# Ledger of designs, part 11: VH-VL binders against Apical endosomal glycoprotein (Mamdc4)

Target 1, 160 residues: Apical endosomal glycoprotein (Mamdc4), of Rattus norvegicus (Rat) (q63191r268to427)
Amino acid sequence: SHHMATDFETGLGPWTQLEGWTRNFSAGSMVSPAWPHRDHSRNSAYGFFLVSVAKPGTTAVLYSPEFQGSVSYNCSFTFYYYLHGSEANQFQLFVQAQGLNTTQPPVLLRSRHGELGTAWVRDRVNIQSAHPFRILLAGETGPGGFVGLDDLIMSNHCIL

## First folded at step 4 (VH-VL)

Design s28 (framework fv_bebtelovimab)
Fold by ESMFold2-Fast, scan of step 4:
Structure s28 (fold): chain C 160 residues (1-160), chain A 121 residues (1-121), chain B 109 residues (1-109)
Amino acid sequence: as target 1 above (160 residues)
Amino acid sequence: QITLKESGPTLVKPTQTLTLTCTFSGFSLSTYGVGVGWLRQPPGKALEWLALIYWDDDKRYSPSLKSRLTISKDTSKNQVVLKMTNIDPVDTATYYCAHRGYSFLYYFDYWGQGTLVTVSS
Amino acid sequence: QSALTQPASVSGSPGQSITISCTATSSDVGGYNYVSWYQQHPGKAPKLMIFDVSNRPSGISNRFSGSKSGNTASLTISGLQAEDEADYYCSSYTSSSTVFGGGTKLTVL
């Protein structure tokens, strides 16, 4: 299979959500001091990223497509995040497996909170699941804060 | 085992305020992501969602009924309370409370038995 | 009414298969993969049968299956039994609300 990359420049690609994550760019909106001056994929004030508008107590969740299970290979997921401007910012990454008769509860793989600086930060997780699974990216933005995502990259071992 | 049970008056007069209590066991409403919702079903009609309260006291209301509804919780008593003002005969329905396991799982997996509320003079 | 349309009734014979459709009339409903199905026997609370389009809770028979194509979700019941006679409701999440279909009465003839 091929690498799957989503840079949000034209949409969400294969990722889905109900509400709370919005595509935006630095020059096109009311920018607070917490917002990045540029996106990660284009390094531009006109490049798009995803920002959580969900406040503490509500959660914006972005869902990957469902991937096939494998006992032989790790599905590697690389992403960039930006957390600044509020101690109440929260970002979590979960993996949710599909069992034979029921969807399993989400399992937390990453948790980040608060003020982590003024740069896009790279992170990577390796997922090994015998069952089909999806990735959930959850964000909550504190007062005056920013929680954002850009450049979601799935390895060639993440099989649709 | 998760259980929920509705309680409150079974007969209410028009213009009064209806207060319903959901008492539950088998989970805590302090657990991250957990919520409890209220739904109703008039006799012979479809289900209608009314309100939802989450572990962190975040509240959601049906847009059409928002001005009439107040949802609150008492985590220490394992109770969620719904108040509906200015009750009318069209509000006659069986009222249910139901459990949501995580804020981003958009279904209700366990339901109370329901309580029929009749609105008449 | 709701933004989800179901047929008022469907019928089948024991051992047959039937399908109940649930069609979103708005893209903000039909575009989401958050469709649930509930079974309700007369005088009883609804019971969750399917969630997130095609997933079954523990204890639900594999005779019940869910699918989605475009803006139409479907509940299929194979090997119909008398006990399946009930009302079936689809539900979906929108940006502001949880919505339910009008319900479908299944009669097992």
Scores: ipSAE 0.005, ipTM 0.508, lowest interface PAE 14.3, mean pLDDT 83

Design s29 (framework fv_bebtelovimab)
Fold by ESMFold2-Fast, scan of step 4:
Structure s29 (fold): chain C 160 residues (1-160), chain A 121 residues (1-121), chain B 109 residues (1-109)
Amino acid sequence: as target 1 above (160 residues)
Amino acid sequence: QITLKESGPTLVKPTQTLTLTCTFSGFSLSTYGVGVGWLRQPPGKALEWLALIYWDDDKRYSPSLKSRLTISKDTSKNQVVLKMTNIDPVDTATYYCAHRSGWSLYYFDYWGQGTLVTVSS
Amino acid sequence: QSALTQPASVSGSPGQSITISCTATSSDVGGYNYVSWYQQHPGKAPKLMIFDVSNRPSGISNRFSGSKSGNTASLTISGLQAEDEADYYCSSYTSSSTVFGGGTKLTVL
């Protein structure tokens, strides 16, 4: 079951970023053939998604809110991604645990790259951490490409 | 609607400093993924990129002209300013400012009309 | 020498197709593969026609298409029309700079 869902139709919700992820839609004023014809949440050319728009040589990173640690619950994160139009496209999902006085280095759980077709792709990760943690979603769009995200869904065992 | 307009002197004497101002509307230079650049085109010649400033004040300069160029922004006034020192007759050109954003930050999608700067004594 | 080489001129008849080439003379330019194309009518500012090799901005006719093979990018204009007569510039990004080709004058006969 879904406890927290973000479809980007009205904003980033509880997700935050430093830079590089941009809300946009397919029927916008400047779109390329690499862009999806519609978003995933609304199945509409006017529905919003996130696209990676970073400076040359930089990576866009999106941060979840911090979730509580638990040894009893398995936090399930489901998301949709779109990688098309360039072999240099890259998407990575990390989990970063928080110590008492130290932030732990991020741990890579998913990596996708290149040309993965013309459909939104569903993926899911299960996270079990005894320590508070957050999810990092990193995207880098290659020349002529598109790297996008939609429908970020946290299960009812992902406790804020 | 994104618009940009260049302003500054149309006649400059050799050795002086050229100051050009780009005034824009329809976007904010504090928005993630946005930049403004300066380009020029001497009469009958190709386009040449000069400088670029991003939303986070990150600045890029043409390597051959870097020692002569300073780019700055005033976000509250919606302006980007280019200064070029030690002006020379070969710097005679139409100067453009242009908006950069979108799917990758490697191109300019909206341009000002350009301002012709003539360098002579 | 220019880092991007274009023919000085190209010509075609209404309804036909023409292609303008843009060749990188250094591996740094070709390796980045970030190619854009601009159209410029006399006395006007450049207009973006193609970005990131083959992508069209919204509102640009599908008669304009871009491609790249090795170190040569190409702009193809199909169904040639009188208003297509203009100068065309290619552009790419290097590690330190944005570079432009010398420009190609398209004449519609």
Scores: ipSAE 0.007, ipTM 0.523, lowest interface PAE 8.5, mean pLDDT 84

Design s30 (framework fv_bebtelovimab)
Fold by ESMFold2-Fast, scan of step 4:
Structure s30 (fold): chain C 160 residues (1-160), chain A 121 residues (1-121), chain B 109 residues (1-109)
Amino acid sequence: as target 1 above (160 residues)
Amino acid sequence: QITLKESGPTLVKPTQTLTLTCTFSGFSLSTYGVGVGWLRQPPGKALEWLALIYWDDDKRYSPSLKSRLTISKDTSKNQVVLKMTNIDPVDTATYYCAHRGYGFSYYFDYWGQGTLVTVSS
Amino acid sequence: QSALTQPASVSGSPGQSITISCTATSSDVGGYNYVSWYQQHPGKAPKLMIFDVSNRPSGISNRFSGSKSGNTASLTISGLQAEDEADYYCSSYTSSSTVFGGGTKLTVL
């Protein structure tokens, strides 16, 4: 198929960041009891996910590669997230379009916060942009909490 | 008990490729969560991380040296190999291989004795 | 350039307590829980003393303790002994790298 999927088992794939998101797994050193016991992609204590180590007042941001604009197709983005252990947990999804001469401000499409239970939660967003765009995934972890991501899936209508 | 030992040339000439081998015992690189890294320390200077390889062949490199470094493993031989291209006198250092412990920081809980590599004639 | 700043040297007498600081110029230490400390005697490989800020590996004396406040991690050595004389390095993680401090030489008496 012609979709782009990232499960973090071997790295970040085409996703980039400066700092704050880290690749980790459950059977390693757990910094908080709020951590999941398994990842989503392998259902394994040794399977990798991303965790935000950014504390309240600081934010980790993960950037997608740039996708082409289209007036003919909706780009569909499916992802799994985990928010547990603190009411101060924050997760936001932005889309940032690239204009002809400048990058546009990010547009917020999803916001999740606090305590959402002990399961990986599936979400999906549909993106329509006439201009090239990137997806930004922002995480901020509350005291004793966990904010994590796994299985980032772009549909075959998301063109690199 | 985990042990590691570095081997390779002790004297190399500028522009050559340096190949170092880490041979280990007490763990398997087929075990989930296990990794082996390479680090170096020029005489009288600070430690510098170079590269890391995980059990699943996931590889990480120092951004400043990434274009010159290749890390690989041979699980059946209990070996990890580091290659560094286009060596220069500034690459003179003691090179260490180390077992990666669990956790965020790539901390290294067991180290080889180190091998001094001098880049000169 | 060093992303983690340590004092070049510290000194103390036997039985005294000393502290070595490790300060990040970025958010690598401030707000994160992934700082390690290594001890290195002359001509020897580094030895892990502390990981994830305050955890001791099996076999490490409880005289060694780690802590963090703001963007500064600290290694404290209590009941200082002659054998503690060594270089000490802190280490942390960024998104793309493991970084080390410049090292601190501890002199005992």
Scores: ipSAE 0.006, ipTM 0.485, lowest interface PAE 15.2, mean pLDDT 82

Design s31 (framework fv_bebtelovimab)
Fold by ESMFold2-Fast, scan of step 4:
Structure s31 (fold): chain C 160 residues (1-160), chain A 121 residues (1-121), chain B 109 residues (1-109)
Amino acid sequence: as target 1 above (160 residues)
Amino acid sequence: QITLKESGPTLVKPTQTLTLTCTFSGFSLSTYGVGVGWLRQPPGKALEWLALIYWDDDKRYSPSLKSRLTISKDTSKNQVVLKMTNIDPVDTATYYCAHRGSYWSPYFDYWGQGTLVTVSS
Amino acid sequence: QSALTQPASVSGSPGQSITISCTATSSDVGGYNYVSWYQQHPGKAPKLMIFDVSNRPSGISNRFSGSKSGNTASLTISGLQAEDEADYYCSSYTSSSTVFGGGTKLTVL
């Protein structure tokens, strides 16, 4: 069976957004000192990641595809994030379930703020939902900062 | 002065492997930050980037074509070679090799004259 | 759309100024500072005119200038001359590759 993995090297894959997340790569003196020197998926200055260009007070939101609910198995989501260069950086992960007549409000599973060092950080969440759901990844970048994502991996129990 | 020139077959049959050689002068592919890329242009259509190789043997490929492409270099001969497998009539194009102007920026500052490759049965 | 979008054609008279746009999705040129422009005369290899949005290689006329605002990069040619009649391509690093716009044919009337 397959897991769903997105490394941003060829695009957003099945992930969607309206605006605010941009695909980019590390590039010497042409980017802020807060930026990583390499992406996580390829460990390369030419490897792609997502960066939030949303300033504090606005929010970039990236949406997963809709996954099926399950009462038998936990859907596991592993991802890498990078927060550096500003205390005003914010990153949040939500799960939003589908109701019968309306989408339910998002539930916050992770929140990260500010400056978390100069390395890609691995995180993992286990999602338990009896209803169809999607994952929302929200980022706000502070002045001179960087908020980025790479290597979004859904386990094989996360069924489309 | 930087110069590049493409060489290879001008007529190739479907399913064959196309091999193109870029021979250059005026720079060394052992120099830090230097790279050489391959691009193509079908008749009447837009430019398309295919692959590039850097001084440290770092290789990059167009995502849509990466399973068909191999780029390699011979720094002692001042040559970069592109191989494209399972050639198809849609691959008919003028193929260019070009000098990468910067490791950090994707521009090509010097180009070969191009070589037209026709794919026909 | 995920590629760079250019108008198919643009025209102007000698001495006039014209602008060619290059537009990407919100994930592309608006976030990147790596836009280049190439000029191509029929039967010839492309020639680099602008790199990194607004920089000119040595030997390129200052009649050619580049800029970027939001999701759109622009090439402006001032004081149009007959020799400027050519195809113009924008390029950026907007997917996991170098991508090119569809090209704009400039006609000098």
Scores: ipSAE 0.000, ipTM 0.476, lowest interface PAE 17.6, mean pLDDT 83

Design s32 (framework fv_bebtelovimab)
Fold by ESMFold2-Fast, scan of step 4:
Structure s32 (fold): chain C 160 residues (1-160), chain A 121 residues (1-121), chain B 109 residues (1-109)
Amino acid sequence: as target 1 above (160 residues)
Amino acid sequence: QITLKESGPTLVKPTQTLTLTCTFSGFSLSTYGVGVGWLRQPPGKALEWLALIYWDDDKRYSPSLKSRLTISKDTSKNQVVLKMTNIDPVDTATYYCAHSRGYSLYYFDYWGQGTLVTVSS
Amino acid sequence: QSALTQPASVSGSPGQSITISCTATSSDVGGYNYVSWYQQHPGKAPKLMIFDVSNRPSGISNRFSGSKSGNTASLTISGLQAEDEADYYCSSYTSSSTVFGGGTKLTVL
């Protein structure tokens, strides 16, 4: 395909989780003043995003589908995040490679924490892996804070 | 607009099971980030947290009381029920149910009026 | 074991400021920064005054403020009024449970 894009407007798409990430929108569902007033995909109070609502002592983790490894191309991943309202907000992006008969430990590629303002922030990572791999997006929301995700975009070199 | 009210027996005998019901209005316990907890306060003593039920039916219990406690919800009736087994006179206290919101669900912003439960033989 | 330590009592005169401390006695208590404060008048249910260390719910006077340094959280009440006379409880989250302090009786002289 040209690229894989997930805007959360109708679901999680190909992304999976056990628990802790919740789809929601701003209008009528705001849990605290730290919430964005609009999503990134639609720029609307009725547009959906993902928010970390992990229970105390746990971390919400979102998993990509498994992508093919390559020594010839870079898989580019673009995403939007929102961290506001608490110094204890944490967001981490990991890549986990899959060997022949073994799953490797996750490798941290991005870490963001604390108070980053009242706007959706764009970030991009280039993933180089000779082995099949998955992307893990981990969120932990601090007291009174908000940790959110929207518009997860994989380039056309991220082969399923 | 959020209101909660405790109901149940006011006098219980030792070794029996205490069942308390919290009936609420002004919110739905299927809304993510919402929970309802039970707390108690013995006469003249500090507050003690007992249990919490999350919007997704996950449950947390006080470690010291976990073996005696069961919390459940009926979202269609706007009710949360707490059961405590093997009641003892030291369990005499005012019992509260309370609304919690946010990511941690550790604080309680709306409380019921409380119901005094006396345990005596 | 007590997880949170508060002084048993504190007093002040109208117009003064007072501070109530809440100290975590174990290393994991307070480490999550989940600190709340409750006010309780005799015979009444507790009322949330402060959550997440320093945030005030809507309707709570700005005379009430919260702060934290290390494992000690503080509730400060400025411009003391007679109606502030009550018991005050701090609360925090540990790794496994919500815990409360022993309570502080505030007397307005």
Scores: ipSAE 0.012, ipTM 0.573, lowest interface PAE 8.1, mean pLDDT 85

Design s33 (framework fv_bebtelovimab)
Fold by ESMFold2-Fast, scan of step 4:
Structure s33 (fold): chain C 160 residues (1-160), chain A 119 residues (1-119), chain B 109 residues (1-109)
Amino acid sequence: as target 1 above (160 residues)
Amino acid sequence: QITLKESGPTLVKPTQTLTLTCTFSGFSLSTYGVGVGWLRQPPGKALEWLALIYWDDDKRYSPSLKSRLTISKDTSKNQVVLKMTNIDPVDTATYYCAHRYSLYYFDYWGQGTLVTVSS
Amino acid sequence: QSALTQPASVSGSPGQSITISCTATSSDVGGYNYVSWYQQHPGKAPKLMIFDVSNRPSGISNRFSGSKSGNTASLTISGLQAEDEADYYCSSYTSSSTVFGGGTKLTVL
């Protein structure tokens, strides 16, 4: 009945990954000049965000929980991202539907790359799937760059 | 301040196993995005990368030396250990350990330790 | 053999600018997008001067600058000083390895 919001302050919440996304903050020991000075959820150097630290040749992928399919409702996903410090930065948002006997290939809904300034940027996608689905957030940080996420919000029409 | 220091034998005989330890401070190798690598430089020659270990225990090795190298970490001791088997006189070099900043370069280096391989 | 080619030596006088090139010679040219430069004085460990083609670590003089065109990266040192005399190494990441150039000896006359 309520939206699913994840601000990363206490963990990943219902989101999962194998590797590559890390929960971190601006005042930490891993900071570089490309990092934001503050997170988005707390506007604080001690507030947490996710940063992609995918190794060369690999991509960090964050998975949502599986949501129910519906032809009646649009599931709305709002998120904040930060891309700075490298033209090789990449961020992609996919939707992956679960077929009857197989997981279908991911479908790209958003792609961002390179140097997009020194501010957290809001984006929103509407997802309509007849089948159960999950959202994949793929990040690859270019050399000396930063690719980050904060405040992932699934609307009330995204049914678990 | 990030510091690293290499330790191990300075003289090794051919066919033995060389064990080098990197002891560091100013960071934790359980910290996301961090790695520690080993490099070497024979006298008067270029730098050569040997091995790298990341925070998540992912290990990378020089393709030409992979069969001879083992890298491991002990995060509680702030140490990374490199073992090289079947040592040969051509392995005589100054060995460095270095902090991996991001995924593509080394920003802080140890002072290096000269290892001479001779009978 | 190194997959990155550097000139063996370069010379300049105080106050001049010099440039050191680093060219990928392997077939995996796409892997050479992540170039760093290291300065090494005799008997000392290498020091990072430039990372990711053109970025400087904190504390590195703005006299040092990096650039790249195609598969050739360049380190430029402006306002050359006696203290700049050292060996300079370029480095890059490939899909399977970290590689270093052969090194360039800079002489300040």
Scores: ipSAE 0.007, ipTM 0.540, lowest interface PAE 10.7, mean pLDDT 83

Design s34 (framework fv_bebtelovimab)
Fold by ESMFold2-Fast, scan of step 4:
Structure s34 (fold): chain C 160 residues (1-160), chain A 119 residues (1-119), chain B 109 residues (1-109)
Amino acid sequence: as target 1 above (160 residues)
Amino acid sequence: QITLKESGPTLVKPTQTLTLTCTFSGFSLSTYGVGVGWLRQPPGKALEWLALIYWDDDKRYSPSLKSRLTISKDTSKNQVVLKMTNIDPVDTATYYCAHRGYLYYFDYWGQGTLVTVSS
Amino acid sequence: QSALTQPASVSGSPGQSITISCTATSSDVGGYNYVSWYQQHPGKAPKLMIFDVSNRPSGISNRFSGSKSGNTASLTISGLQAEDEADYYCSSYTSSSTVFGGGTKLTVL
């Protein structure tokens, strides 16, 4: 069976973006107390995570590869996020389905905002789509804040 | 080591356009999240922010001066240029350029260049 | 125009602690987790002392500390030394701009 796990230690893997999400680590680029002291995948100050750039009006969007649709199984997506240091922090998870010669609008499945503590938080979504789809992870960091992602895990029913 | 240096005329006549150049080293203005700003300080007065340009060419201006200011970058030359139109004696000040890191502060500053506006 | 208000001057004696306030006077100034403080000696460029309210850059003495309460951020200097005599500026972010306070002259008597 197949599944996809991305820990960002060596790159973005199959995930893509235009811009906005930056690979970084605590010891190399720690600039404020809002930053985590460690990543989630390695529990290390030298382990990599993704961070959304703290700039007013900037929204970073990360795209999964396209997954096959299924009428029989749900694709389960597990991820870790970190929101700290600003009430203006925002994180959203969307699913965008592809039809025949059409792209459907993104559908919001998760929304988190503000100050959620000083720990990586686990979340999980189940995605049911008869059509091919991809996942969009949108982050917007408030002033002096941190919005980050680590350990993106797709179940074996998320078929590339 | 990050360094910045301002250059331009030290004496300017009223109604002219002031053009200042910031030349920097130790970082690239194509690096995600970085910016360069311009600030000024009239003799004996407070610091005033003028303009900021980010790596992605996103530009921010002081609201009270926006109609007079243009900021631009040349990433290949490691330069940021500020133009201020319709200069007036009240614009006499030391002008600074500064590195804006990923967070909302200026961590490295040029030495400043004094611009005197008189006829 | 100033969205941040500082006292024009403060003074203290060697070994004392002093505090400089920075108060938002405009609703455009957001929550204070992006306040920075700068030290400026005569004839020199400003030097970053504190960022994001209370963070200290590498090389800055732990005698300098930042805090906030409500709409007022504060810079505290403990164990005052003659070399601390300088102008101090606070800065913050608004929806449209970066703003600086009017500056505070610290005199060490």
Scores: ipSAE 0.013, ipTM 0.561, lowest interface PAE 8.1, mean pLDDT 84

Design s35 (framework fv_bebtelovimab)
Fold by ESMFold2-Fast, scan of step 4:
Structure s35 (fold): chain C 160 residues (1-160), chain A 119 residues (1-119), chain B 109 residues (1-109)
Amino acid sequence: as target 1 above (160 residues)
Amino acid sequence: QITLKESGPTLVKPTQTLTLTCTFSGFSLSTYGVGVGWLRQPPGKALEWLALIYWDDDKRYSPSLKSRLTISKDTSKNQVVLKMTNIDPVDTATYYCAHRGWLYYFDYWGQGTLVTVSS
Amino acid sequence: QSALTQPASVSGSPGQSITISCTATSSDVGGYNYVSWYQQHPGKAPKLMIFDVSNRPSGISNRFSGSKSGNTASLTISGLQAEDEADYYCSSYTSSSTVFGGGTKLTVL
């Protein structure tokens, strides 16, 4: 019953970015104590996730496709994140709505910092917007840290 | 073990283009978080960063030299190439390539190649 | 131009501790969590001693430590030894560039 799910196993799907988020997996890359040993979608060292490599002064932002506004339904967004290895890690979730004549400023719905343990953490936001909107996922990785995302799931009320 | 080695001409004339090649082993430039940079050091002077290329082909250049520099990679050959145009005697230096560790440091360096610019 | 400022020289005797400072402009503040320190012996390539302000690579003596306060990063060498005599460079990443300090010559008396 989910309208859209992205597990990153074959690409970004409908999500877009300019730079700073990369697809990767635990077994294929540089080993760091901060990295997860498995992804969330496959529970495998060979399963893909997204990781932020935002450089100082650059924000890694992932954009959802634009969803239709509704006054009758809440769009439910479920996602998994991993923050470990640095107190300076930061993850933020924004919603950005389109006004009649102007794109509105992003509104912060979630903020997570630092070291949150060695497990993928599930979170969910409910978005009710009368205007078309997109979801922005911002990640900044601190020294020696890891900031990652997996399994981005939009409910059946998130209409493209 | 990670190793890097610089190669290219040791003597170049003013106004020519300098082309230097970094050949490496022990890592892949398709690996997440990895980069290779070029640095130089004129005799008796400080280190100066020139350019950096990351696994995702993201390129960074020294702002003062950006118009003269081009960095590129050939992941299949384990090589990174730096080109510097309109070379001048002040560009005489030992040129190093170095492995960019996860994000922002250089953890393994080549031995360096001295490039002398003279007529 | 944004720069990292180091003293030109520092000296100490065997067994003592010395500290080398690295001070940057306020425009580089965001990059200071990515401070690195390099040791260079004459005629040799630089060697990474400290990264991300205070982390030591595998194989680097715990006599070398890094710290940061405000706009100033510091490299401290305890139990000074003759082989520590070298040039030391700090480095930081900024949004536009990777910058190096002018270098500090350590003399072990």
Scores: ipSAE 0.007, ipTM 0.504, lowest interface PAE 13.6, mean pLDDT 82

